# Ledger of designs, part 34: VH-VL binders against q89xp2

Target 1, 226 residues: q89xp2
Amino acid sequence: MTSPCKHGDRPPGRHDLVFVSPAGWRAMLDARDDLAADSLLARWPKMRWPTIRRRALPHEATGVALGLPLPPSAGKKRVALLVEIDHVASVARPPSLQQARAYAPRNWWPTLDRLDGLALRHSVDARVYGSLAWQSLTGLDYVTGRSDLDVLFEFRSETDIDRFVADVAAIETSAPMRLDGELMSADGAAVNWREVHGGASELLVKSIERVVLLDRHQFISGATGS
Key: E = the ipSAE of ESMFold2; O = the ipSAE of OpenDDE; V2 = 0.75 times the mean of E and O plus 0.25 times the DockQ between their complexes.

## First folded at step 8 (VH-VL; framework fv_polzastobart)

Design f1 (at its last look DockQ between E and O 0.50; V2 from the best seeds 0.00; counts 0 for: pae E 4.9 > 2)
Fold by OpenDDE, look of step 8:
Structure f1 (fold): chain C 226 residues (1-226), chain A 118 residues (1-118), chain B 107 residues (1-107)
Amino acid sequence: as target 1 above (226 residues)
Amino acid sequence: QITLKESGPTLVKPTQTLTLTCTFSGFSLSTSGMGVSWIRQPPGKALEWLASIDWDDDKYNNPSLKSRLTVTKDTSKNQVVLTMTNMDPVDTATYYCAREDYWSFDYWGQGTLVTVSS
Amino acid sequence: DIQMTQSPSSLSTSVGDRVTITCRASQSISSYLAWYQQKPGKAPKLLIYDASSLESGVASRFSGSGSGTDFTFTISSLQPEDVATYFCQQYNSYSLTFGQGTKLEIK
């Protein structure tokens, strides 16, 4: 039985986009009668749109926990899905700032560009999630006048985190939207950038496996994986 | 039982517009996930997808024929209509409508041979 | 557009034989592939969808496998009623394309 060559062999982490196989979609939808009448949800497999990796809920069955956020026009419902690992067709990182830019309101562009430049200077990989990401991925209207810009900043061991978040905060002062987001270490552990900027000694660290309070230094030094 | 049937002219002159109607039963285009597609097949040749329409009235056309194709639906009548402009003898083919299940076709009409000739 | 290339274009085999048809996509189509059977003067019939899923009511001797660019359609034991042309079809893109077909005959 030739195992289908799964494109993207890394396990999906938090915020990763997960593309589900057609068989997987069929299985997921067949298992959820409550979703059968949802027109927009039915569009997802047809349009080959991704899902997002989420943490498993307590007592959730074994599988890959996925999220599907519907746009405001559809009530902003977040659909929780579960798929077998074998039906994960591919995994991708969230859209880059550059990729998402064209889908953002024009007044966001200066902020996006500044963040992009900042990320580049600090060797940080910046990705978008939340409303802007989904707008870029689907072409549907997700961003509203109340929307925040959600950015995932993947930092490196050499990154000056304190300086970086200070610079992010500085950018926000002139931004037309609130800047939310997370600092993510190489191991996938992440913290809200504002928490870091606030100078907290303990940080709420989120990973795909758990949520824990860690010492600031432990998080920054990458000691979260042990 | 799911059925589809193509209807329309079997002879069209060059430069004229072809209008085909697909009448179906056993399913509804008001149902999420449902669609109807048009596929044609010249005699002795391969199948060619032309256009699709789904429950949300989203329409998809073959890029090579996009400018010539229009697809519409009447959900209340269980009908889908295909129009193809500027017909040419090369467009002579059996035209099928089929139920689309996420871009695969699980039920087909019997097809109608359309000949384009002066 | 994604091009689908079937092999062989035609084949003649004996009743009871195993038949294998391949379809190659010009680019990855994941598992978004269907196989159809078309008998002379008839509309195509869906046999396999999603590369390997057997359509309801289709005989178990038909099967499909593959992912990415290379796909295989198999008849485990050829029956007289299986004489037909077989087509693959990709639906990974919004421009659906079919293979050129494989004409299957019995010796």
Scores: ipSAE 0.813, ipTM 0.912, lowest interface PAE 0.7, mean pLDDT 94
Fold by ESMFold2, look of step 8:
Structure f1 (fold): chain C 226 residues (1-226), chain A 118 residues (1-118), chain B 107 residues (1-107)
Amino acid sequence: as target 1 above (226 residues)
Amino acid sequence: QITLKESGPTLVKPTQTLTLTCTFSGFSLSTSGMGVSWIRQPPGKALEWLASIDWDDDKYNNPSLKSRLTVTKDTSKNQVVLTMTNMDPVDTATYYCAREDYWSFDYWGQGTLVTVSS
Amino acid sequence: DIQMTQSPSSLSTSVGDRVTITCRASQSISSYLAWYQQKPGKAPKLLIYDASSLESGVASRFSGSGSGTDFTFTISSLQPEDVATYFCQQYNSYSLTFGQGTKLEIK
C-alpha cells in the first residue's frame, strides 16, 4: 500500500483508495447484514483492504460515497458503501505500476516495463486502477485473459502530453492487452488517453464531482499546470 | 459460553515435531469474521504470535517461523491444529490458542507449557 | 514486521495513583491496537480494543487513547487487583505483534 494522507485534507478524488476506520466498519456491519454474512465481503474489514472513491448519487448528500469492487469469481460487482466523513481513516494514491508488476501475468511484464520507462522519461507518475490494482492490493484473482490494463497517468508541468500519448499508442501496438488509461492533471481532472491521441477538439473531462466537455486546448493547457 | 483449550505433549526432544490441538466451543469457525490463532510466551518473556486460520481456511504464519509452522482446522470437531517442526530448547514456552474476532483476541485458552529438552 | 515498544518496562506506584503506560509502533497502525492484562500464570485478558474502546465487563477506570504510532493506556485510580503485566498489541496487519510488556507493582 501507499502512504496515507492525514484525515481532514482535501476530500478523496477519483481513483483514490479510502481506508475505513474500525468504527466505520463496525457501523456498516451492524447496519448491513449483506456485509456481515458474506464471507468475501467480511474479508475486507479483516484484511484492512481499502475501498475506492465513487461519485455520490443525488440522495447521498452527506457522507463519502465508496465502492468495493468484487473479483470476477463473485460476479464482478461493485458494492456501494456510504460512510460518515469521520469514519475515513486515511486516503492513499492507487498502486504504482512498479508495485503492481509482480501481480500481473508474466506476458504483461514487457508492456508494464515499457510504460514505466516511458513514464520515467516524461516525468509522469504511472499508477494502476481496475483489475490489476485490486489484484495487487488483495491478492485475489481479478485479472483475466480478457482484462484491460487500467493505467492512471498523473502528469506535471512541462509534460508534452501529445508526444506522451503517441508513445503510449506505440507501446499498445505490441501489448497483449488493451490499454484503458486516463491522463490526470494536478487538480484531479482526467480524460481518456485515446481521446487526446485521436485529436478530438473537445474532451470528456471527468472529476469526482462531474463529467464535463472541455475544449482540448483548455484541458491540455491546464493539464500542463498553466 | 466461549471456551478454548490447548492439548498435546508437554515435553518434546530437540529436532522433534510438536503437534498441538485447540478444541473450542461456544462459537463456530464457519462464521464470517472468526479466526483462531496460536500465540506463545517463553518464561518471563513477551507474547509471540505464531499462526492464524480463519473462516475461509486462509492461513497466516509468523514470517520468522514460516517454514516450521502448519495450521489446519476441522470445523466438524471444533478444532485447530498447530504443527511446528524442528523444535529447539529456545521454543520452550507456554502455547495459547485464542479466538480472533476481526479486531483482537477476545478469548484465550489457559495455555499449555511445552518444554524442549533432552 | 511492525515493532511495538512499551514504556516503561516496569512501574511501581501507590494505590489510588493515576497510571500511564505508552506504546509506540514503528509505523502507523491507524487505531488497530489492543491492550491486555496478564496476571502470573494466567492467560492475557483483553481490556481495550480499537485503541480506545473498553471491552465488555472491564472496569471504567481503564482507558486507552492514541492513533497512528503513539498510544497511551491509563488506569485512573490504581486498585490492588490491577497488579499485573500489561501488553499492547497491533492488529493492523499480519504479522501480529506485541509490546514487550510493562510490569505494574504496588509500592
Scores: ipSAE 0.208, ipTM 0.667, lowest interface PAE 4.9, mean pLDDT 87
ESMFold2 (binder alone), look of step 8: mean pLDDT 92; pTM 0.935

Design f2 (at its last look DockQ between E and O 0.38; V2 from the best seeds 0.00; counts 0 for: pae E 3.9 > 2)
Fold by OpenDDE, look of step 8:
Structure f2 (fold): chain C 226 residues (1-226), chain A 118 residues (1-118), chain B 107 residues (1-107)
Amino acid sequence: as target 1 above (226 residues)
Amino acid sequence: QITLKESGPTLVKPTQTLTLTCTFSGFSLSYSGMGVSWIRQPPGKALEWLASIDWDDDKYNNPSLKSRLTVTKDTSKNQVVLTMTNMDPVDTATYYCAREDYWSFDYWGQGTLVTVSS
Amino acid sequence: DIQMTQSPSSLSTSVGDRVTITCRASQSISSWLAWYQQKPGKAPKLLIYDASSLESGVASRFSGSGSGTDFTFTISSLQPEDVATYFCQQYNSYSLTFGQGTKLEIK
């Protein structure tokens, strides 16, 4: 039975936001007795808040592996969920720096703006994940005084990655928070930007399918698919 | 068996406040995911959502009518009350309460016709 | 508010015919769409939720499809008891809206 390709939805990759149907939520929660009493999880489908696409765990059942980070007020627990593909209502990219800005502490704004400008100059698509993203998505308090800014930098073949990460590092020197994040290629493979900046010959490359060590040049050149 | 029933005045004068009560059975508003909504339908016209209240006492109102609408619940009595102020003849409609399950309405009351007339 | 445009406004078909009703949203509503059947003098009845999920107890001849902005409701084989007005309803936002309805009659 050819699963009707829902018009326009790309398969969700790492860090993608996944919106699950109410039926999907029911199914997920019904399968998890340990989650049934969680009031915030019950609210999640009501509020139409997303989950985040994660890699499947070893020996995890077939389905779309999802993550849900609860806010600090709820113990900061990371909930691992599985949903059937048919219950995926929609997929979206993480929030842009611009979208998340209003939800960030004011002292973060200069850093966000600088990163946004940098991304624009280098034709990099910058998105936020982690605490700031979830704060922006839910309106709940996720960001604390210890929170890092997690940024996903989707680069292109023309991007001077070395220069870019150097500039990111420069921005961090004046930032009130630590800058974490990943450089992501068009195919969804990603590396921690600090590894790249550190000049490592081999990079830990993460994709939705696997984690592998790749040669730096191989990753940068986009030859990850072979 | 799940049932809902609307009760209240069927005739209201202009500028007066309408108060409707939804009494339900077969479910509880203490359970996660459950809510009760009010929907109205003028004669021969489309349905219009008015307000919702859920198990966590969160309330949602139609933005166009927000200033006129109040919804409350008494979980112990299995009742939800809708108040609508400043009624006008244009508000003449059949008013329904319905069980809301994550924003869809799976069970409805029979509806009560409310006529606004001087 | 999200506007739901339903088409056609009315249709007359024969018993056994396939019936198709369309609902278009003014913006993407993902799969947050329900279909209702309303018979004269009766409250609406939920038939489909989440665009394509059949409500419990609803006949299998009813189905829904679509995502984003365009949705379709289908009766595979029209029965006499299916004479009613059908409504779509979106719940992508906290402001719920219905389509204007499709009156279905039998020739």
Scores: ipSAE 0.480, ipTM 0.791, lowest interface PAE 1.3, mean pLDDT 93
Fold by ESMFold2, look of step 8:
Structure f2 (fold): chain C 226 residues (1-226), chain A 118 residues (1-118), chain B 107 residues (1-107)
Amino acid sequence: as target 1 above (226 residues)
Amino acid sequence: QITLKESGPTLVKPTQTLTLTCTFSGFSLSYSGMGVSWIRQPPGKALEWLASIDWDDDKYNNPSLKSRLTVTKDTSKNQVVLTMTNMDPVDTATYYCAREDYWSFDYWGQGTLVTVSS
Amino acid sequence: DIQMTQSPSSLSTSVGDRVTITCRASQSISSWLAWYQQKPGKAPKLLIYDASSLESGVASRFSGSGSGTDFTFTISSLQPEDVATYFCQQYNSYSLTFGQGTKLEIK
């Protein structure tokens, strides 16, 4: 199981892990024949593995919309789940780079170590999502030879974002994989690091509620205390 | 009508290997979510989980017993077999097999007392 | 390992009384907890699973509550046939662990 959320962590949102209670799992298994009959899907409640929050569909006005990402060998990308809010047992942040390192391919380790050092120097909290995150959470084979490293960079008001993304770009030049990173504000709004590094005047800002174009300064201002 | 029954020796000598068989009926270990566990209870003491095997052939051993434990299944015979090496008098206990339904034990065998005597 | 601490170790009370037994986990187990009854010379019998769900065929005077680390098992009105030892068991993670038991007697 992943470490619980630390005191003062951002409110739950994109990329957050959601642990379902036993009552929640039993209710889903009773209602969903496809979950009950599938050996791999039955392993989720067996192992107490988390799910991930997803954007709700229009007919899902009540409850909490969750996803269950399957490994490449299973062919499915994400299984959609819907649970009552009372069946959310806990919420956790994505795994840290340190937590995920042991589960990464060995040739990724120098890049992960450089990203850890960079995050420390810039007072950024670096976490993983995507294939490495799920490999570290489950032990199943999610990372392939073509996988990106999906990193979530949670920045603070003192972060020099322009210098930070330049340093990320420098690390990527010698990395054995593509870095697919997001810069995330305290409010849980995130942008792709390449848009910032490329100097775009408008950024595609993603949150749990919506995707919107904002001016570069609007994102920085809203994320750092306006 | 779910039943489990333990079978095997009731007396073993120290250092010998214990082999116990759990024969069950009324369910299949091919059903997702199902498992069978071995639990023991020394006379007058608490229950101690030993090992489990599930529908997906994942195996779990009590780490305090190191690699003394091996659990296997034969789904076609509805059997689960526990092997425990290097028996010691402290291993004297009643040994149960039980069905795991999402890891609580909803059905138990009657148990078999195994005495380890020098 | 998650240690389960039961209290009291033994309890003597009268028919018709309310009985309360507690179980504390050394770390959070959400509601992945079961309660068992064991009569002398018999295998344990599952009474309650998922902390508060009553097993099929179990009398309604038995109940459970709690989540996280602190759990309570209750018999609302003690009957003579309830004399037994009661165990909690966590199934949040392997290694699966049991409480030390509570021996219940009639005064």
Scores: ipSAE 0.310, ipTM 0.714, lowest interface PAE 3.9, mean pLDDT 87
ESMFold2 (binder alone), look of step 8: mean pLDDT 91; pTM 0.928

Design f3 (at its last look DockQ between E and O 0.60; V2 from the best seeds 0.00; counts 0 for: pae E 2.9 > 2)
Fold by ESMFold2, look of step 8:
Structure f3 (fold): chain C 226 residues (1-226), chain A 118 residues (1-118), chain B 107 residues (1-107)
Amino acid sequence: as target 1 above (226 residues)
Amino acid sequence: QITLKESGPTLVKPTQTLTLTCTFSGFSLSTSGMGVSWIRQPPGKALEWLASIDWDDDKYNNPSLKSRLTVTKDTSKNQVVLTMTNMDPVDTATYYCAREDYWSFDYWGQGTLVTVSS
Amino acid sequence: DIQMTQSPSSLSTSVGDRVTITCRASQSISSWLAWYQQKPGKAPKLLIYDASSLESGVASRFSGSGSGTDFTFTISSLQPEDVATYFCQQYNSYPLTFGQGTKLEIK
């Protein structure tokens, strides 16, 4: 399923799950009155639930910027955390599409099955983030009737990206939800799948450090060549 | 000062139900993060975790003992109660209750030896 | 269930010696590990939590290290009062499990 890594490997990338050490949780609870006083936030370390990597704010020059996306019942907030790198116990990839299926609404299952089959045919690793990911990780109710399906498509050099996104679009035409997803290269650079499908000449490419516009050809050729 | 104390019978017969009460002071199970656990130790053997109950009423039982264990709490009395059914001579042990704070057992009761014999 | 394997099962050594006890977890427990001291007829006493953090009021000659699956407990200079059985315990996941113990004696 997901493979943890030690701190000191590559830093956690976008969408990576980060497990905080018990020392890290104690330090945060001691320093943050808002964490210590909230019953749901007190459960996070108790349940050993992961956090999510986020882009650092300008004043967060050191450490690892993390977030806790809370469920709608708690106001659908995203609690910001900053942890020392020594307090990153392990890092894991987001849940696979297959792992998340059991936690999705039943009417989503045919779409998830089609996406999984498509990913297999194209040698793409399909994972979820967003509300379905957190529902599968915690068991709490994150998915609502307005939720998108947020998928992360990690592709390899042999992937025909243009055909892949065309097939994703075909699946969406009969889906009960909007597909919001990213195509991600092995180095963690990602682009929204709709920009690729729509034929945009420049793509908004995101990584953990930056967001840049790249020519479509440069992203596809550079991402598939690594 | 934080204290915990186990109370209940010290001798039971096989097939009887054991009921132990942990009475504690100096903390409350209504405080987020707090829990109380039951642990036993057969004479000369390792510690075995039995059950835990937390401030949010989550309960955890050792699966090796499954339906034999029931743990409940009364926050107003600062008590946690363990019930263990169908006692057997192999269940002879010292039974401890302990506070869980920040995930480890930082305060323990003195323990009570329960002997199961005909 | 996560098995905790402690080594050695018993140890006899001299006052002033360095004592090392190890625990191995059957799967990764990150640093969710505690060490306890238990003297005969007494309840366990927490010495170290989170693998390496010293509990308040515990002598500085006690230390712990490790993460993942391999953990070490050390007494830097053994004192007569340290005669006891020592247990490791994981709290990464339920069921909570203990090592079988290491009985420490002085020659």
Scores: ipSAE 0.412, ipTM 0.752, lowest interface PAE 2.9, mean pLDDT 88
Fold by OpenDDE, look of step 8:
Structure f3 (fold): chain C 226 residues (1-226), chain A 118 residues (1-118), chain B 107 residues (1-107)
Amino acid sequence: as target 1 above (226 residues)
Amino acid sequence: QITLKESGPTLVKPTQTLTLTCTFSGFSLSTSGMGVSWIRQPPGKALEWLASIDWDDDKYNNPSLKSRLTVTKDTSKNQVVLTMTNMDPVDTATYYCAREDYWSFDYWGQGTLVTVSS
Amino acid sequence: DIQMTQSPSSLSTSVGDRVTITCRASQSISSWLAWYQQKPGKAPKLLIYDASSLESGVASRFSGSGSGTDFTFTISSLQPEDVATYFCQQYNSYPLTFGQGTKLEIK
């Protein structure tokens, strides 16, 4: 029985967008009576909007833990969902800075462009998550005057992380918003860029599996304890 | 029990406007996730989706007929109305309304044959 | 628009035979696919939704499989009452589109 080659066979990691099959949506929503009356949630599968991969909660059943952030207009609630792996239709990375730019406030554009340029210079893959990402994905209003720019910086082994985060910090000085985000290694382990910039000897490293304190050098070198 | 029924003229002259009403029971378009669609089928031919309307009053029309189609709902009456302008003999078909469940159609009306003829 | 192509356009089989109908989408539609049965003079009846889910009240001899672009509808053992035209329909994106149909007859 040739298992239909699901196009995006990589396991979804943190911040990955997860598109759920129709059967998956049915299962998820049917399991949650508290969500049955939510019009926006009903719209989500209709619009083919993605969910976001999250870490599983303690005592959460086996499956793929997903998050669905509702916009501020809907109370800014984060809906926790769980889906079986078989109902993952496809996985994608979060939107690039370029993709999200058109959906950002105009006063954000210079910062986005600078970050994009910086990422390019350092061979870092920069993507957005948080409010700007969801605004770009849904067209709904997620970004407010209090919103931060959340950026995922996927770095390489050759990346000068210290220089990179210093440059990010420099960009933030002229930014109209706070720059939040994570540095993500190839294995999916991630650290808040500010923590790295702060010069901490130990870093709080987050992966889809766990949260651990690692030596700074260990994280940077990619030795995340596989 | 869920039911849908199409009503309207069965004969329309060319260039005239067709107005069909779908009256349904057993569900409500105030319920999140619910939708009603219009589908037509010329005699001996394939099915063609025309338009949809959902609980949020979002409307979707077939692009090929978009300029001619209007769909509205009256939730209180459990009715959906389709209007199609500038009818032509080529528009002769059985017209169905159907309930959408995730955009598949789980319940159908019996259909009404609309003939466009001078 | 997503084009749905069914194969074959018609077939004639014997009672008890296994029947297979295929539907191909012009682009990936994930599992957003339904199969309908339409008898002469009647409205279509939903048999399969989400590519492989059997609609309530539908006989177990009907089944569906596939994802992406290629889908299969199967009748495990053809019954006389199964004489009808069968349609696939995608609901991955608007406009919603149907296959051209497969006319199933019994020899």
Scores: ipSAE 0.744, ipTM 0.882, lowest interface PAE 0.8, mean pLDDT 94
ESMFold2 (binder alone), look of step 8: mean pLDDT 92; pTM 0.938

Design f4 (at its last look DockQ between E and O 0.39; V2 from the best seeds 0.00; counts 0 for: pae E 3.8 > 2)
Fold by ESMFold2, look of step 8:
Structure f4 (fold): chain C 226 residues (1-226), chain A 118 residues (1-118), chain B 107 residues (1-107)
Amino acid sequence: as target 1 above (226 residues)
Amino acid sequence: QITLKESGPTLVKPTQTLTLTCTFSGFSLSTSGMGVSWIRQPPGKALEWLAHIDWDDDKYNNPSLKSRLTVTKDTSKNQVVLTMTNMDPVDTATYYCAREDYWSFDYWGQGTLVTVSS
Amino acid sequence: DIQMTQSPSSLSTSVGDRVTITCRASQSISSWLAWYQQKPGKAPKLLIYDASSLESGVASRFSGSGSGTDFTFTISSLQPEDVATYFCQQYNSYSLTFGQGTKLEIK
């Protein structure tokens, strides 16, 4: 299981898992008939499954904006949630590649192992999000034969990002799935790995606060606190 | 106002079957997340969870007592019934029913002392 | 079953003192732990759930902390009305289990 960090250790960013307290779930179920009416959503608090941090909508001026992706069998919908900060029980990082491996299709295992080894060699913290993450967290069937592997690569200031993405591309050439992945700086800003590999001079940078175009050098240097 | 109340015999002979009823108000077992558990406490000793039944029709029994315990509900009457077979003097305890709101026991009945002797 | 080891079994201290009670689980229970207060002749009262969340209407001098296997319950400044037995309880999995209790008294 994913190890939570204390509520006040850091603010939750993109891809962070958020566990809602019993009081938070009760408040949401009382206010939201759609949650209470869905048998799978009503079981979410009982199963102690997390939610995911998302960008707030304009009308969500206070609170913590969360999402809950449903499995394909229940419709490929993401349920939007909003909770008070006091109802955040804990925050955790997404599952590691090693944690997720046991829940992946077996033909994915060689690719996961290669990615894990690559991440170790480059001092990159590699985690999963998307369908494999949710299959790992819940045991429900999220991964299909057409699913991508979604990997979050948290890099450090010393990481040779250009070499890293070249090695990711090499791994993908023999992978049984498409690699959808993001490179994330320490401040939680992220870009799609393919934009970096493709040599784009401007990158679409996503964070919990905004989506902006940044110069390639600006994104890479921003991870060092500049 | 949420309340729970245990009712049933207070004196039981060894080998007899104990039947206790929990009658509650202020909530329903048709509400998502609601459950009722039975918990006992021998005089001066720790609490021991016995059985659980919830809105989702899940039932769980303490494994050490599993074959002796049956828990049922009647949602329309706001009642949960515990049946415990083959009573023994070691089963002497105060028996509580408690509401489970997903996570923990937030409302308890006052308990009923059941003595097994003679 | 997950064994809950609670310590101390009893303690006697003075009004205004900080009280600390610990609970150890035989395996990880994440944060799925509650603390209860039980006064003589009464049913238990929920004080803390999810290891550190204060139940509504419970005095702020009560607190909880910990995760995994090691948990702590604290009364920041003991009051006369806090004389009771305190229990931890895990709800990570069925069968639910309780600590053996800590009897708290005032000298």
Scores: ipSAE 0.210, ipTM 0.599, lowest interface PAE 3.8, mean pLDDT 87
Fold by OpenDDE, look of step 8:
Structure f4 (fold): chain C 226 residues (1-226), chain A 118 residues (1-118), chain B 107 residues (1-107)
Amino acid sequence: as target 1 above (226 residues)
Amino acid sequence: QITLKESGPTLVKPTQTLTLTCTFSGFSLSTSGMGVSWIRQPPGKALEWLAHIDWDDDKYNNPSLKSRLTVTKDTSKNQVVLTMTNMDPVDTATYYCAREDYWSFDYWGQGTLVTVSS
Amino acid sequence: DIQMTQSPSSLSTSVGDRVTITCRASQSISSWLAWYQQKPGKAPKLLIYDASSLESGVASRFSGSGSGTDFTFTISSLQPEDVATYFCQQYNSYSLTFGQGTKLEIK
């Protein structure tokens, strides 16, 4: 039975936000006795908060593997969830730097703005994930004094990656937080920007399907699919 | 068995405040995920959502009527109360309370017709 | 507020016919849509939730489909007892809205 392709929903990739239907939440929670009493999780479908797409674990059942980070106030636990594809209501990209800015500490704003400007100059799509993203998505307190800024940099074939990461590193020197994040190619393969900046010949490339070591040039050129 | 029942005045004068009580059974607003909403329907017209209250004591009102609406709950009595101020003949409608299953309404009261008239 | 537009406003069909009602949202509501049946003098009855999930106890001839902005409610084979007004309702936001309704009659 060809599951009717819900109009416009691309399969969720790494870092994508996945909104799960109430029915999906019911199914997920019913399958997890250990989560049934969690009041915050009960609020999640009510508040229409998203989950995040993660790689499946080797022994996980078929479905869409999802992650849900709870805020520090709730123990900062990462909840691993599985949902059937039919219960995926929608998929979205992580918040942009602009979207998340209002939820960031004020001392982060200069760094966010600089990164935003940099991304624009290099035609890179910059998104946030991690604590700032979740703070922006939920309004809950995720960001602490120890929090890093996690940024997803979606680059294009024309992007001067070496220059870009150098500029990111330069921004970090004046940043009040550590800048973490990934460079993501069009196919969804991603590498930690620091690995690239470090000049490694081989990069740890993460995709929704696998983790592999690839030649730096192969990753940059987009030859990850072969 | 889940039941809901609306109670309150069926006749209200203009400018007066309407107070409706929803008494329910078969579920509790102490249970995570449970909510109750008020919905009204003028005769021969569409349904209009008014207000929400849930187990987490979150309250939401129809933006167009927000200033006029107050919703409260008494969990121990299994009651939800709706107050609507400054009633007008245009507010004449059947008022329903309904149980929410994550914002859809799976159980309804029978409704109570409230007429606003001088 | 999200506006829900149903089509048609009314229809008359024959017993056994396939009935299709559409609901369009003014913006994307993902799958946060419910369908209700309301008979005269009665409270609405939930038939479909989350766009396509059949409520418990509801006949299998009722179904829903769609996501985003366009949704469809279907009765595969109309029965006499299905004469009613049908409403869609979105719950994508904290401001819930209903469609204007579709009055279904039998010829």
Scores: ipSAE 0.609, ipTM 0.830, lowest interface PAE 1.0, mean pLDDT 94
ESMFold2 (binder alone), look of step 8: mean pLDDT 92; pTM 0.932

